# Designs tried in a protein design chat: VH-VL binders against a5use3. Part 32

Target 1, 222 residues: a5use3
Amino acid sequence: MVIHAIVPVKELHRAKQRLARVLDAHERRALSLAMLNDVLVALSYSPVSRIIVIGRDVETGHTARAHGAAFVIDQSAALNDALHQAAADIPDHAAALVAPSDLPLLGAEDVIALTCISGDKPGVAIAPAHDGGTNLLLVSPVVGWTFLFGPDSLTHHIAAARQRHLPVHLLRLPHLERDIDDIDDLIWLAQQPGDTSAQRLARMFLERKGAQLWQSSDMPPH
Short names: E, the ipSAE of ESMFold2; O, the ipSAE of OpenDDE; V2, 0.75 times the mean of E and O plus 0.25 times the DockQ between their complexes.

## First folded at step 14 (VH-VL; framework fv_rovalpituzumab)

Design e5 (at its last look DockQ between E and O 0.88; V2 from the best seeds 0.00; counts 0 for: pae E 2.2 > 2)
Fold by ESMFold2, look of step 14:
Structure e5 (fold): chain C 222 residues (1-222), chain A 117 residues (1-117), chain B 107 residues (1-107)
Amino acid sequence: as target 1 above (222 residues)
Amino acid sequence: QVQLVQSGAEVKKPGASVKVSCKASGYTFKSYAMHWVRQAPGQGLEWMGWINTYTGNPTYADDFKGRVTMTTDTSTSTAYMELRSLRSDDTAVYYCARDLGWGMDVWGQGTLVTVSS
Amino acid sequence: EIVMTQSPATLSVSPGERATLSCKASQSVDSYLAWYQQKPGQAPRLLIYDASYRATGIPARFSGSGSGTEFTLTISSLQSEDFAVYYCQQWYDWPYTFGQGTKLEIK
């Protein structure tokens, strides 16, 4: 199975708007680029043969090229249109892996696990989100596939696979449970084990704003 | 080598329509959106809208809503802009320009449209 | 829609001198700002994108700066070919509006 990964990246000024209460525009831009960097690192250590980043920012293109990824200019207002645009560059019989840019705890082992449950056969493998969405999607072959990310996307992708008579494999990946969209997500990310680029920025931003990530050892517990 | 070549000058009466073509060469047409920009004599640049060349979906500036139609023909790598219900203040040079997401890097030579009674 | 306002309307400067052109946005456009040069009878040419990056083939004497609502194009050591009209354009949100232009004239 030859796998081409697609990493769609939202316009940086539109990303992470729910964090505007605590992060300024420059900080949100930096965090978005750090998360993209972490996803690309994970993919580069996985069995994907090619990475396609689709976005609309100068720095997104620089980040993609720094990882040897192809960069495609996003002409679309909608995620699914961008995915179809990027997939046009994938050979018909190859597989497509969709990996969001805002999953900074993604590891190569997650991609390996997803490919293993589908085997070297036609099919659809999905890492569901807790809320009925889709964290990762692997479709083989990509030709004729309709991307249906958004609300209830798990159900929609299962239906799309059935229409193509493709088996569906589900893999729960608990460490990918949260997207980083609000202050609680940022705190959670900062508190997780590891030292990804996004985690380092999250810790730095929260510390500069006086947030405590752990209870002080000199504070009495309640 | 990357080039946008526009159709020739047009003279129109008020109330008529005009359709300007923009033929792309030297690059993959469907990979870059296309903008349309006009410039009245002695005046500045006015953004009219753009078209997603992969989907064919256009977006129009408010000043042109209801009067403009932007289309593409991917088999000929050509973008089109049609402006209807022409008025004398539509006299301008009309440009197509290739989108890079952060600027317009390649421009057509411009098409003069003159609206005269 | 985001309104871009350029000043001055006309700037008279001698060759070899420095020119400073201003562009102001009606709301923050972060760094999403491009600059173009247009000579009489020609299409515009992209000079600067993302507020401060020079486009391919643009000489180092052109520089852009600013963020948010205020932006500056600086041309050091003006050459005779630099006398033209300059436009800014925001790329923050459609409609992707232009400023009204600044004409740079030989003094």
Scores: ipSAE 0.577, ipTM 0.829, lowest interface PAE 2.2, mean pLDDT 90
Fold by OpenDDE, look of step 14:
Structure e5 (fold): chain C 222 residues (1-222), chain A 117 residues (1-117), chain B 107 residues (1-107)
Amino acid sequence: as target 1 above (222 residues)
Amino acid sequence: QVQLVQSGAEVKKPGASVKVSCKASGYTFKSYAMHWVRQAPGQGLEWMGWINTYTGNPTYADDFKGRVTMTTDTSTSTAYMELRSLRSDDTAVYYCARDLGWGMDVWGQGTLVTVSS
Amino acid sequence: EIVMTQSPATLSVSPGERATLSCKASQSVDSYLAWYQQKPGQAPRLLIYDASYRATGIPARFSGSGSGTEFTLTISSLQSEDFAVYYCQQWYDWPYTFGQGTKLEIK
């Protein structure tokens, strides 16, 4: 199965707004780019044949190209519209994997697991988010598919698959289910195993912000 | 060569409408949004809006909402801007410009629209 | 909307000299700023994007700097073809507003 990965990237100045109380604009941008880097690294080691990054930022484009990914300029800044735009050049028979850029703990093994559960037959494989959203979406074939990211996207994508008479496979990936939106999330990210770019930044930011003063913040060395 | 070629100059009466065309060549039309910018004689640049050339969905500046319609014809790689209820202060050179995400890198030659009684 | 203010309105400089143009935003636009050059009877030309990157084909004597609310376009050594009107534009949020322009004229 030929898989084309789509990585939608929100405008950097609009990303991680919920962290504004903890991180300044520059830090939020850096974190977003670090997360994008991590996602692209994961995808590069996965069985995807092509990676398509869609966004509007210069740094996003630079990051995409640095990883050998195609970069598409987002014309709408709406996620589903962007996904359709990015999917426009994907062959009809190919599969599409949607991987948002804000999955700092995405690994190649996650993508492999998702592809394995889906198999080589037509179908939809989803890694659901904790809040009823969609963290990863694998659709084969991509032709005729409508992306329905947003609130309750898990249910919507399942329904869409059923309407197309496609089997649905769900894969729980707990390490991807937590959004990074506040100081507790940053602490959590910093405390997880691994040493991704986003984790390094999280650890650095927490140190700079004096998070070690909190009893609940046991930060690992970076 | 990447270029945008606009329709010729227009002379209109107040209350009339004008439709300016912008034909793109040398690149994939649907891969780049199209902006419209106008410039009154001796004045600065004014952003009017832009259109998603993939979906055909436009976004207009508030000052032009209700009077402007932006459309595209993907089969001819042409963008259109229609301005209605023209008045004298609409006299300007109207430009189409290709969106690069962080700048307008390709511009049409401009279309002079003169509104006079 | 975000208001972009350029200064000075007119700048008189001799050929071979350095020119410095200012652009200020009413609120932070991060690095989402572009500079354009416009000569009489011509369409604007993109010079700088994302505050500091030169567009394709733009000579090295053009440089952009700044972030947030303060931006500068610098021409290190003015050539005869550089005398024109220069505009800044923010890309932080629509409407993507322009500055009122700075006219660079020969002293």
Scores: ipSAE 0.719, ipTM 0.877, lowest interface PAE 0.8, mean pLDDT 94
ESMFold2 (binder alone), look of step 14: mean pLDDT 93; pTM 0.945

Design e6 (at its last look DockQ between E and O 0.91; V2 from the best seeds 0.78)
Fold by OpenDDE, look of step 14:
Structure e6 (fold): chain C 222 residues (1-222), chain A 117 residues (1-117), chain B 107 residues (1-107)
Amino acid sequence: as target 1 above (222 residues)
Amino acid sequence: QVQLVQSGAEVKKPGASVKVSCKASGYTFKSYAMHWVRQAPGQGLEWMGWINTYTGNPTYADDFKGRVTMTTDTSTSTAYMELRSLRSDDTAVYYCARDIGWGLDVWGQGTLVTVSS
Amino acid sequence: EIVMTQSPATLSVSPGERATLSCKASQSVDSYLAWYQQKPGQAPRLLIYDASYRATGIPARFSGSGSGTEFTLTISSLQSEDFAVYYCQQWYDWPYTFGQGTKLEIK
């Protein structure tokens, strides 16, 4: 199965606004780019054939190109519209993997697991978020698919799959389910195993700001 | 060569409408949004709005809402800007320009629209 | 809307000299700023994007700097073809407003 990955990237100045009380604009931008880097690294080591990054920032474009990904200029700044725009050049028979750029703990193994559960047959594989959203979406084939990211996107994507008579496969990936929106989330990110770019920044930011790290392993509810 | 070619100069009466065309060539039309900017004689640049060339959805500046309509024809790689209820202060050179995400890198040659009684 | 203010309105400089143009935003626009050059009877030309990156084909004598609310366009050694009107434009939020322009004229 040929998989094309789509990485939508929010405008950097609009990203991680919830962290504004903890991080300044420059830090938020850096964190967002670090997360994008992490996602692209993960995808590069995964069985995806092509990576398409869609966004509007110069640094986003630079980051995409540095990883050998195609860069598409986002014309709408609406996630689903952007996804459709990015998918426009994907062959009809190919699969599309949507991986948002704010998944700092995404690994190649996650993508592999998602592809394995889906198999080589037509179908939809979803890594759901804890809040009823969608962290990862794998659709095969991409032709005729409508992206429905947003609130309750899990339910919406499942319904869409059923309407197309496609089997649905769900894969819980707890380490991807927590959004990074506040200081507790940053602390959580910094405390997780690994040494991603986003984790390094989180650790640095917390150190600079004198935040205390706790040994609590808070996971988002399933 | 990437270029935008606009329609010719227009002379209109107050209350009339004008529709300016902008034909794109040398690149994939649907890959870049199109902006419209006008410039009154001896004045600065004024942003009017832009259109998503993939979806056809426009976004207008508040000053022009209700009077302007931006459209595209993907089959001919052409963008259109219609301005209605023209008045004398609408006299200007109107430009289409290609959006590369962080600037307007290709401009049409401009279309002079003169509104006079 | 974000108001962009350029200064000075007119700048007189001799060929070979350095020119410094200012653009100020009413609120922070981060690095989302572009500079354009416009010569009489011509469409604007993109010079600088994202505050400091030169557009394709733009000579090295043009440089942009700044972030937030203060931006500068510098021409290190003015050439005869550089005398024109220069505009800044913010890309932080729509409407993507322009400055009123600075006319660079020969002294």
Scores: ipSAE 0.842, ipTM 0.916, lowest interface PAE 0.6, mean pLDDT 94
Fold by ESMFold2, look of step 14:
Order: structure tokens, then C-alpha cells, then sequence
Structure e6 (fold): chain C 222 residues (1-222), chain A 117 residues (1-117), chain B 107 residues (1-107)
């Protein structure tokens, strides 16, 4: 199948607000851009044909262009409207992959797994988030699909697929079931194995604030 | 060549309405939001709102909510702003301007609306 | 709403000299600030976006700086065509408010 990835990016000054208790505005901006970079790297090594970044910041556009992605200016703050705007340039017969910009542990293997479970046929494949949301959504074909991200989006997307008589495939990817929205998520990210740009930045921020949380022995193995 | 061409000057009585058009050319109309900004004679710039040209959804400054309607016609690449219940202090030049995400890079020539009884 | 305050209201400067125009926000707007030039009878022209980037076709003598609540537009080696009114506008939150303007006039 031909897959066009859409990466919606929130306005950087609105991103990661729950981290404002421990990170200043410049740090939150840097973290958001690092996470976007990590997602774009993962997508660039995956079988997607095109990456579309939609956002509203000069630096978001610079990051998209650095990865050869198309950049679309988001005319509104509403996520689902932005996704529909980006999808307008996707051919009717193609698939759309939605990958949020705040999944710093995303790898190309996750995208490959999601495409394999769909089997190159019409259908919807979803990687759930830990909170009842949607981390990855692959819709084939994209024509006629309504994006329903937000609270309970997993349930809403499953229902939407069933109403259209599209097969639904769920793929549990535990390393993606947590996005980075608050201090507990940042600590968790710093403690995970790996060396993404966002992880390096998270570790640096936590060290500067006198916390070395990734070395705690109270975490269970496995 | 990117340009915005607005409709001509209007003279109105208090209580009437006015609808200003803004025709875009030289770019993909649905790719950029459109803002409306006014300027009373000898005064500064006042932001009125914007319209999402892809969805048709407007956002209005609080001072204009209830009196303004912003619309688009994508088939003609034209944005419209209608201001109702006109008062003499609505006398101003009304501009449309293209939103590139971080600024208004192209402006219409302006439309003078004069409200006089 | 975020209030943008420009100073001075009028700045008298000789051609060839440097002009410094100030814009202050009532709360932090990070780097989300644009500057415009407006000559009599004309629409505004975008000069600077995101606090410090020059818009297309703007001469290098125009420079923007600042972040947070305090921003500066500097015009080095003023030319005759630079005498105009200058506005700042924040792009942090709607309503996207303008400053009141600074008139730059020939001394």
C-alpha cells in the first residue's frame, strides 16, 4: 500500500504545559522539537511514501524540511481539523498513518508492524495509548475517514471503523502506550532503555534539577 | 503573484450592515487562513478575527462577537467579512490579510467604510 | 487579552542615523512577535516575524530582537523611505493584538 504519514504538531508554547512546574518555556520548546525529530527519524526509516508535518511554528517547519517532510500550516488549534486539512492532499486510494509528535520511543519497526497487521487491504490498525487514546492510527483507504482523536479516541475510532465495515486491528506496543505530557512521563522516559534525542534531553534536564531518577533500583525488572 | 483585492468603499447609515469581499490570487486559497484588521482614521490597527479557509470556521475578537460574520467561497477564492448594526465609530479602513502562521505577509488594499447619519 | 505597548509614540531621527523602537507585552509572548511598517495611504507591510526573522525582501538594516515581554526593532542607517508608522503584533494567543504604533519621523 501507499502510505502518507501525518504528524500533527501543537503550537510549541502550548505544548507540555503540565511540565511547566519543572521546565521553563525554552526547555519545553526544546523537548517538543526533540520529540518531533525522533518521530520523523523513525518514520524516515519506515515504509511510508511521504511525511506531512502540520503545525504553526517556524521551528516546526525547519525541522520538517530537515527531514524532507512536507510542511502544512495549521489554520486552527483543533487536532482533528488539522488532520483533515493534512489528509486533503493524500490520494483517495492511499492510506494515512497518524503519528503524534510526542512519541519519542517510536521506531520504524512499530510502523512496519502496524502495516503488516493490516495486510495491504482496506482496514484500520490502531496502536492504543495508555489512557484510552490512540498512539498510531493507520487507515486504508483514507477517503471518507473521520478522525476522532481526543478523550476515549480508541473506542471512537473502533466504532467509526465498524460503522464503515472496515476490519479493525489492534496492536499493543507497550513502549508507545505513554506519551510525554507531565513530570511523571518525563521521569519515565529518562529511565527507559534507549538513546533518542528526547531521552537525552530529558536526562539532561533532570540532572540539572538534581534528580537522577533513571538509576532508581525500585523499578521492577522487565 | 500573490495578491488580495478588496471590494470598493462603502457609505452606510447607523444600524445598517456592510459586507466586504477579499479576492485572493496567486496562491492556494485553502492553504492559508485569512485575517480581518481595521483601522479608524488616524488610529492604529485593530484585529477583528480570522477564518480557517479550509473548514470555513471563523474566530472573532470579543469586541466583534455577535456583530461580525466571516465566510469564504473557495470556488472563487474569496473571503467575506460582514459587520452588522453599524455605528459611527465603525468608520475605518478594513483590511484582509493572509496568515502564514507567524505573521500577516500579504494585505489587501483596504476598504473604507464610512458610517454617517 | 495581551496588551502590547509601544514606545515612544513618536521618534524623530535624522536620515543615516539609527532608530530603536520598543514593544512591551503585558505577559510573556515568548518569541511570537511580528513587526509591520505602514506608510500613509498604504496597507501595512510585514518586516519581522518570530521576533528576529526578516520577511522576504526586507533590507538588512532592519533587525528585531527580544523575547518574553520586551522587544526591539532597530533600523540602522535610516533611509528616506523608512519614515513611517511601525506596529508590533503578538502571535502567542488570539486575539492577536497590535501595539499602538510608533511614528518614525524625519528630524
Amino acid sequence: as target 1 above (222 residues)
Amino acid sequence: QVQLVQSGAEVKKPGASVKVSCKASGYTFKSYAMHWVRQAPGQGLEWMGWINTYTGNPTYADDFKGRVTMTTDTSTSTAYMELRSLRSDDTAVYYCARDIGWGLDVWGQGTLVTVSS
Amino acid sequence: EIVMTQSPATLSVSPGERATLSCKASQSVDSYLAWYQQKPGQAPRLLIYDASYRATGIPARFSGSGSGTEFTLTISSLQSEDFAVYYCQQWYDWPYTFGQGTKLEIK
Scores: ipSAE 0.641, ipTM 0.840, lowest interface PAE 1.5, mean pLDDT 91
ESMFold2 (binder alone), look of step 14: mean pLDDT 94; pTM 0.952

## First folded at step 15 (VH-VL; framework fv_rovalpituzumab)

Design f1 (at its last look DockQ between E and O 0.68; V2 from the best seeds 0.59)
Fold by OpenDDE, look of step 15:
Structure f1 (fold): chain C 222 residues (1-222), chain A 117 residues (1-117), chain B 107 residues (1-107)
Amino acid sequence: as target 1 above (222 residues)
Amino acid sequence: QVQLVQSGAEVKKPGASVKVSCKASGYTFKSYAMHWVRQAPGQGLEWMGWINTYTGNPTYADDFKGRVTMTTDTSTSTAYMELRSLRSDDTAVYYCARDIGWGMDVWGQGTLVTVSS
Amino acid sequence: EIVMTQSPATLSVSPGERATLSCKASQSVDDYLAWYQQKPGQAPRLLIYDASYRATGIPARFSGSGSGTEFTLTISSLQSEDFAVYYCQQWYDWPYTFGQGTKLEIK
């Protein structure tokens, strides 16, 4: 099975806004890029034939290219539209793996596990989020699929698969389910096993700030 | 070579409409959004809006909402901008420009639209 | 909308000298700021993006700096072909507004 990975990346200035109490705008950008790096590394060591990064920031593009991934300029403010845009270049009968860039602990083994559970037959494999969302989505074939990321996306994707008479496979990946939104989350990330770019950065931030909460003036207008 | 070629100059009367075309070549048309920017004689640049060339969905500046329509023809790699209810202060050079996410890197040569009674 | 204000309106500088152009935003635009050059009878040309990155083919004498609400375009040693109008534009939020421009003229 040929798998094309899609990595959607939000605009960096809009990423991790909830961390504004802990990290300034520059630090949040750095963390976002570090997480993107980690996701791309994981995908590079997985049975993925091609990686497509979609976003709008030049740094996102640079990061994508540094890992040998294709970079597509996002023309939409909506995640699902971006995903469809990226998927337009994927052969109809190929599989699509959607891996958001904000998975700081994604490893190659997670992607491999997801691909294994899906097998070589048509189907949908999902790593669900803790809040009813979708952390990872593997769809085979991609032709005719409608991405339904957002609130309750797990249910929506399952329903979509059922409508197409595709088998659904669920894979729980607890280490991917925790959002990084506050100082406790950063501490948690830093304390997890491994040495990803995001973890290293989290450790650096915690050391620098002494686990102090900050008041940021760099809040986006949205 | 990446380039944008716009339609020729237009002379219109007040109340009329004008439709400017912008033909893209040298790149994948649907991979880049298209902006429209105008410039009145001796004045600065004014952003009018942009269009998602993949979905065809436009976003307009508030000053032009209701009077402007941006469209694309993917089969011909052409973007269109129609401005209605023309008035004298709409006299300007109108530019299409390719979006690269962080700037407009390729511009059309501009289309002069003159509105006069 | 975010208002971009450029200063000065006109800048007179001699060839070979340094030119400094200012662009201010009514609110923070982070580093989502581009600079354009426009010569008479021509379309604008992208010079700088993300406040400090030179576009392809742009000479090293052009540099951009700043973040948040204050930005600067610097031309280290003016060449004859550099006399033009320069515009800044924010890409932080819609509408993607331009400054009113700075005319760089020969002293």
Scores: ipSAE 0.515, ipTM 0.821, lowest interface PAE 1.1, mean pLDDT 93
Fold by ESMFold2, look of step 15:
Structure f1 (fold): chain C 222 residues (1-222), chain A 117 residues (1-117), chain B 107 residues (1-107)
Amino acid sequence: as target 1 above (222 residues)
Amino acid sequence: QVQLVQSGAEVKKPGASVKVSCKASGYTFKSYAMHWVRQAPGQGLEWMGWINTYTGNPTYADDFKGRVTMTTDTSTSTAYMELRSLRSDDTAVYYCARDIGWGMDVWGQGTLVTVSS
Amino acid sequence: EIVMTQSPATLSVSPGERATLSCKASQSVDDYLAWYQQKPGQAPRLLIYDASYRATGIPARFSGSGSGTEFTLTISSLQSEDFAVYYCQQWYDWPYTFGQGTKLEIK
């Protein structure tokens, strides 16, 4: 099976907005690029034959090219439209793997496991999110597929697969259960085992911000 | 060689419409959105809107909503901008320009539209 | 919409000297700013993107700086071909608005 990975990347100035209470714009940009780098490293050591990054930032393009990935300029504000745009260059009989850039704990082993469950036959493999969404989606073949990310996307993707008579395989990957969107997610990421570039940044940022977070404490100075 | 070649100059009466074409060559047309920008004589650049060349969906600047239509023909790699209900202050050079996400890197030669007094 | 204001409207400078052009945004646009050069009778040409990166083929005497709301285009050692109108444009959010232009002319 020939697999083309699609990594959609949000505009960097719009990413991680809920972290603006703790991280400045430079720090949020650095975190987003570190997460993208970690995802691309994981994909590079997996059985994918091509990686397509779609986004609208110069730095996103530079990061993609540094990993040998193709870079496509996103013409749309909508995730599913961007995925269809990126998929236009995938051969009809090939598989598409969608991997978001917000999963800094993604490893090549996760992608390999998802690929093994689907096998060489037509089908859909999904790593569900905890909230009824979709963390990873592998569709074989990609021709005729409609991407339905968003609220309740797990249910919608299962229904789409069944309508096309494609078997559905689910793979639970607990270490990918959270995207990094707010301060609680950043703390969670820092606490997980491992040493990804996003984890190093998360730990560094939280160490620097610790005293700042305690400015309103009732605790005496001593 | 990447090029955008626009249709020729036009003279119109007030109340008429004009449709400017922009033919792309040397690159994959559907991979880059297209902007339209105008410049009245002696004036600065005014962004009119852009069109997603993959979906055909346009986005218009507020000042032009209701009077402008942007379309594409992917079989000929051509973008179009139609401006309706022309008035004398629509006299300008109209440019198409390719979107690379952080700037407009290639511009058409411009199309002068003169709305007669 | 984000308003881009350029100053001065006209800048008179002798060849071989340094020119400094200013662009101010009505709200932060981070570093999402482009600069264009336009000579009479020609389409604009992209000079600078993301505030400070030169586009392909742009000479090193052109440099951009700034972030947030204030941006500068600097041209060191002006050449005769550099006398033109210069526009800034924000790429932070649509509509992607232009400044009104600065005309750089021979003193």
Scores: ipSAE 0.597, ipTM 0.829, lowest interface PAE 1.9, mean pLDDT 90
ESMFold2 (binder alone), look of step 15: mean pLDDT 94; pTM 0.942

Design f2 (at its last look DockQ between E and O 0.66; V2 from the best seeds 0.64)
Fold by ESMFold2, look of step 15:
Structure f2 (fold): chain C 222 residues (1-222), chain A 117 residues (1-117), chain B 107 residues (1-107)
Amino acid sequence: as target 1 above (222 residues)
Amino acid sequence: QVQLVQSGAEVKKPGASVKVSCKASGYTFKSYAMHWVRQAPGQGLEWMGWINTYTGEPTYADDFKGRVTMTTDTSTSTAYMELRSLRSDDTAVYYCARDIGWGMDVWGQGTLVTVSS
Amino acid sequence: EIVMTQSPATLSVSPGERATLSCKASQSVDSYLAWYQQKPGQAPRLLIYDASYRATGIPARFSGSGSGTEFTLTISSLQSEDFAVYYCQQWYDWPYTFGQGTKLEIK
């Protein structure tokens, strides 16, 4: 099948706000761009034929172009509207893969696995989030699909697929089930195996802010 | 070449309405939102709102809510701004401008609307 | 609503001199700031976006700087054609408000 990936990117100043206790605005912007870079790298080594980044930041556009992705200006703050806008450039009979820009441990093998369980037949493949959401969505064909990301989106996407008589395939990818929204998530990311751009930044930020992040205490070196 | 061409000057009486058109050419109309900005004689720029040209959904500045309607006709690549219940202090040049996410890169030539009794 | 305040209101400068125009935001707008030039009888023209990037076709003598709440437009060697009003505009959040303008006059 022909697969077009859509990578929706939130306005950078609105991203990762729960990290504001730890990271300043420039650090949060850098982290968001590093995560986008990592997602685009993973997609570039996967069987997708085209990558569409949709967002509203100059640096998001520069990052997209650096990976050969198309860049679309997002006219909407709403995620599902942005996805429909980006999908307008996808041929009716092609598949759409939605990969959020904030999946810091996404690898090409995850995308390959998701595409393999879908095969060359009409259907919907989903990598669920642990909270009832959707981490990855592959829909084939894209024509007539309504994106329903948000609260309980896994259930809503399954229902939409069944209403359309499309088979549903679920692929659990536990390493993708954690969003980076607070300090504990940043620590977790830094501790995971690998050397992605986001991981390197997370490790650097935590190291440089160690004395600031922790209550003053007389603890021995680790 | 990207161009925005607006309708001609209008003279209106208080209480009337005016509808300004903005025809786009040289780019894909539905790919870029459209802003409306006005400028009273000798005054600064005042943002009125914008319209999402893909969905047709407008967003209005608070000062204009209830009096302004922004629409599009995608078949003619044209944006419209209608201002109702006109007052003399609505006398201004009204501009349309293309949104690129971080600025307004192309502007219409402006439409003078004069409101006088 | 984010209020943008420009200073000075009027700046008198001779051709060849350096002009410095200031724009202050009532809250941080990060780098989300654009500058426009408006010559008499014309629509505004985008000069600078994202605080420091020059728009296509804008001469190198125009430069922007700043972040957060304070921003500067600099014209390094003023030409007579640069006589105009200059506006800043924040792109952080709607309503996308303008500053009140700085009029650059030939001294």
Scores: ipSAE 0.681, ipTM 0.856, lowest interface PAE 1.5, mean pLDDT 91
Fold by OpenDDE, look of step 15:
Structure f2 (fold): chain C 222 residues (1-222), chain A 117 residues (1-117), chain B 107 residues (1-107)
Amino acid sequence: as target 1 above (222 residues)
Amino acid sequence: QVQLVQSGAEVKKPGASVKVSCKASGYTFKSYAMHWVRQAPGQGLEWMGWINTYTGEPTYADDFKGRVTMTTDTSTSTAYMELRSLRSDDTAVYYCARDIGWGMDVWGQGTLVTVSS
Amino acid sequence: EIVMTQSPATLSVSPGERATLSCKASQSVDSYLAWYQQKPGQAPRLLIYDASYRATGIPARFSGSGSGTEFTLTISSLQSEDFAVYYCQQWYDWPYTFGQGTKLEIK
C-alpha cells in the first residue's frame, strides 16, 4: 500500500495560543516548529512514500524541505479545506495519512502500528484523541474521501467510513492524547521518555522559567 | 517561466463596470492564491482582495465589498476582477499578483483603468 | 485594519551610500512583513519577505530587519538601479495593508 502523509500546519503566530500564559510568541513558535520537526522525523522513518506539508509560514516551509517533504502553500482558513488541497496531488487509489504537526511524541512505531492494523485492504484507521477528536487518520483509498476534522471528528470519520462501506480500525495511542496547553503539560512533556525536539525545548523552557507561570502580553489578535 | 499576463487598458464612464483578466502560466494555477492590488496615479499600493484558486472563494477588502467580484477559470488558468459602479477615483493601474504565503512574488504587468465622463 | 507607516516619505541618498528605510505597524505583525521595490512604469517587485529573507534574485546589498512593530530595509551601497519607490506590506492579517511608500531618489 502506497501511503502519502499530509501534515497540516497552522500559522505559527496562531499556534499554541493557550500557552501564552507560559511562553512568549517566540517560544510558542519555536515549540510549534519543534513539534513539526518531530512529526516529520517520525514520518521519515515510517512506511510512507511521500510527505506533504501544507502551511503558510516561511519557517514551516524550511522545516518541510529540510526533511525532504513537499511544501504546499495553504490557501484556506479551514483545516479540512487545506487537507483537501494537499490531497489533490495524491493518486486516487493511494492511501492518505493525516498527521497534525502538534504531536510532540509521535514516533515511527505509531505510524507503523496504524498501517499494520489497517492492512493492505481498503479501510480507515484512526488514532482517536481523548476529547473525541482525531490524532491520526489513515484512509485507503483517498479518492472520494471527505476530511472531517474538528469537534467530534472521531465519530464523523467513523460515520464517513461506514457510509462508504469501509472497515474502521481504531488504535489507542495514549502518549499522543495529551494536549500541550499549560505549564503542567510542558512539565509532563519534559518528563516523558525520549528526547524529541519538543521535549528538549520544553525542558529548556522549564529550566529557564523555573517552571513558573508567566503572563504574556504578546497575544495574537486572532 | 512563471508569468502573469493581464488584459489591456480600459476606458470607462462613471457608473460602468470593468472586468480585468489575469492569465497565469509557468506554474500550477490552483496551487497559489491570487491577489489584486491597485495603484492610483502617483499614489501608493492598495490591497483589494484575494481569491483561493483551489476553491474559488474570494476575500475582499472592506472598501471594495459590494463593488468587486473576483473569480477564476481553472481551465484557462485565468483570474478575473470585476469592479462595478466605477467612479473617477477608481482610475488606477490594477495588478494581479501571485501569493506565496509570505509575499507576492509574481506580478502582472498591470491594467490601466481610466474612469472619466 | 493594521496601519503601516513608512518613513521618510522621500529619502535622498548618493550612489554608493547606505540607505535606511523604516516601516512601522500600528500593532504587532510578528515577522509577517514584506518589502517591495517599484520603478516607474513597472509592477512592484518582491525584495524581502518574512522581514529578513531576500527573495530570489535580489542582491545581497538589500537586507531586512525587525519584528513586531518596527521594521527596516537597508541598502548597503546604493546602485543607480536602486532609486525607486519602496513599499512595506504586512501579512499578519487581512486586509494585507501596504505602507504609503518611500521614494528613494538621487541626492
Scores: ipSAE 0.575, ipTM 0.838, lowest interface PAE 1.0, mean pLDDT 94
ESMFold2 (binder alone), look of step 15: mean pLDDT 94; pTM 0.949

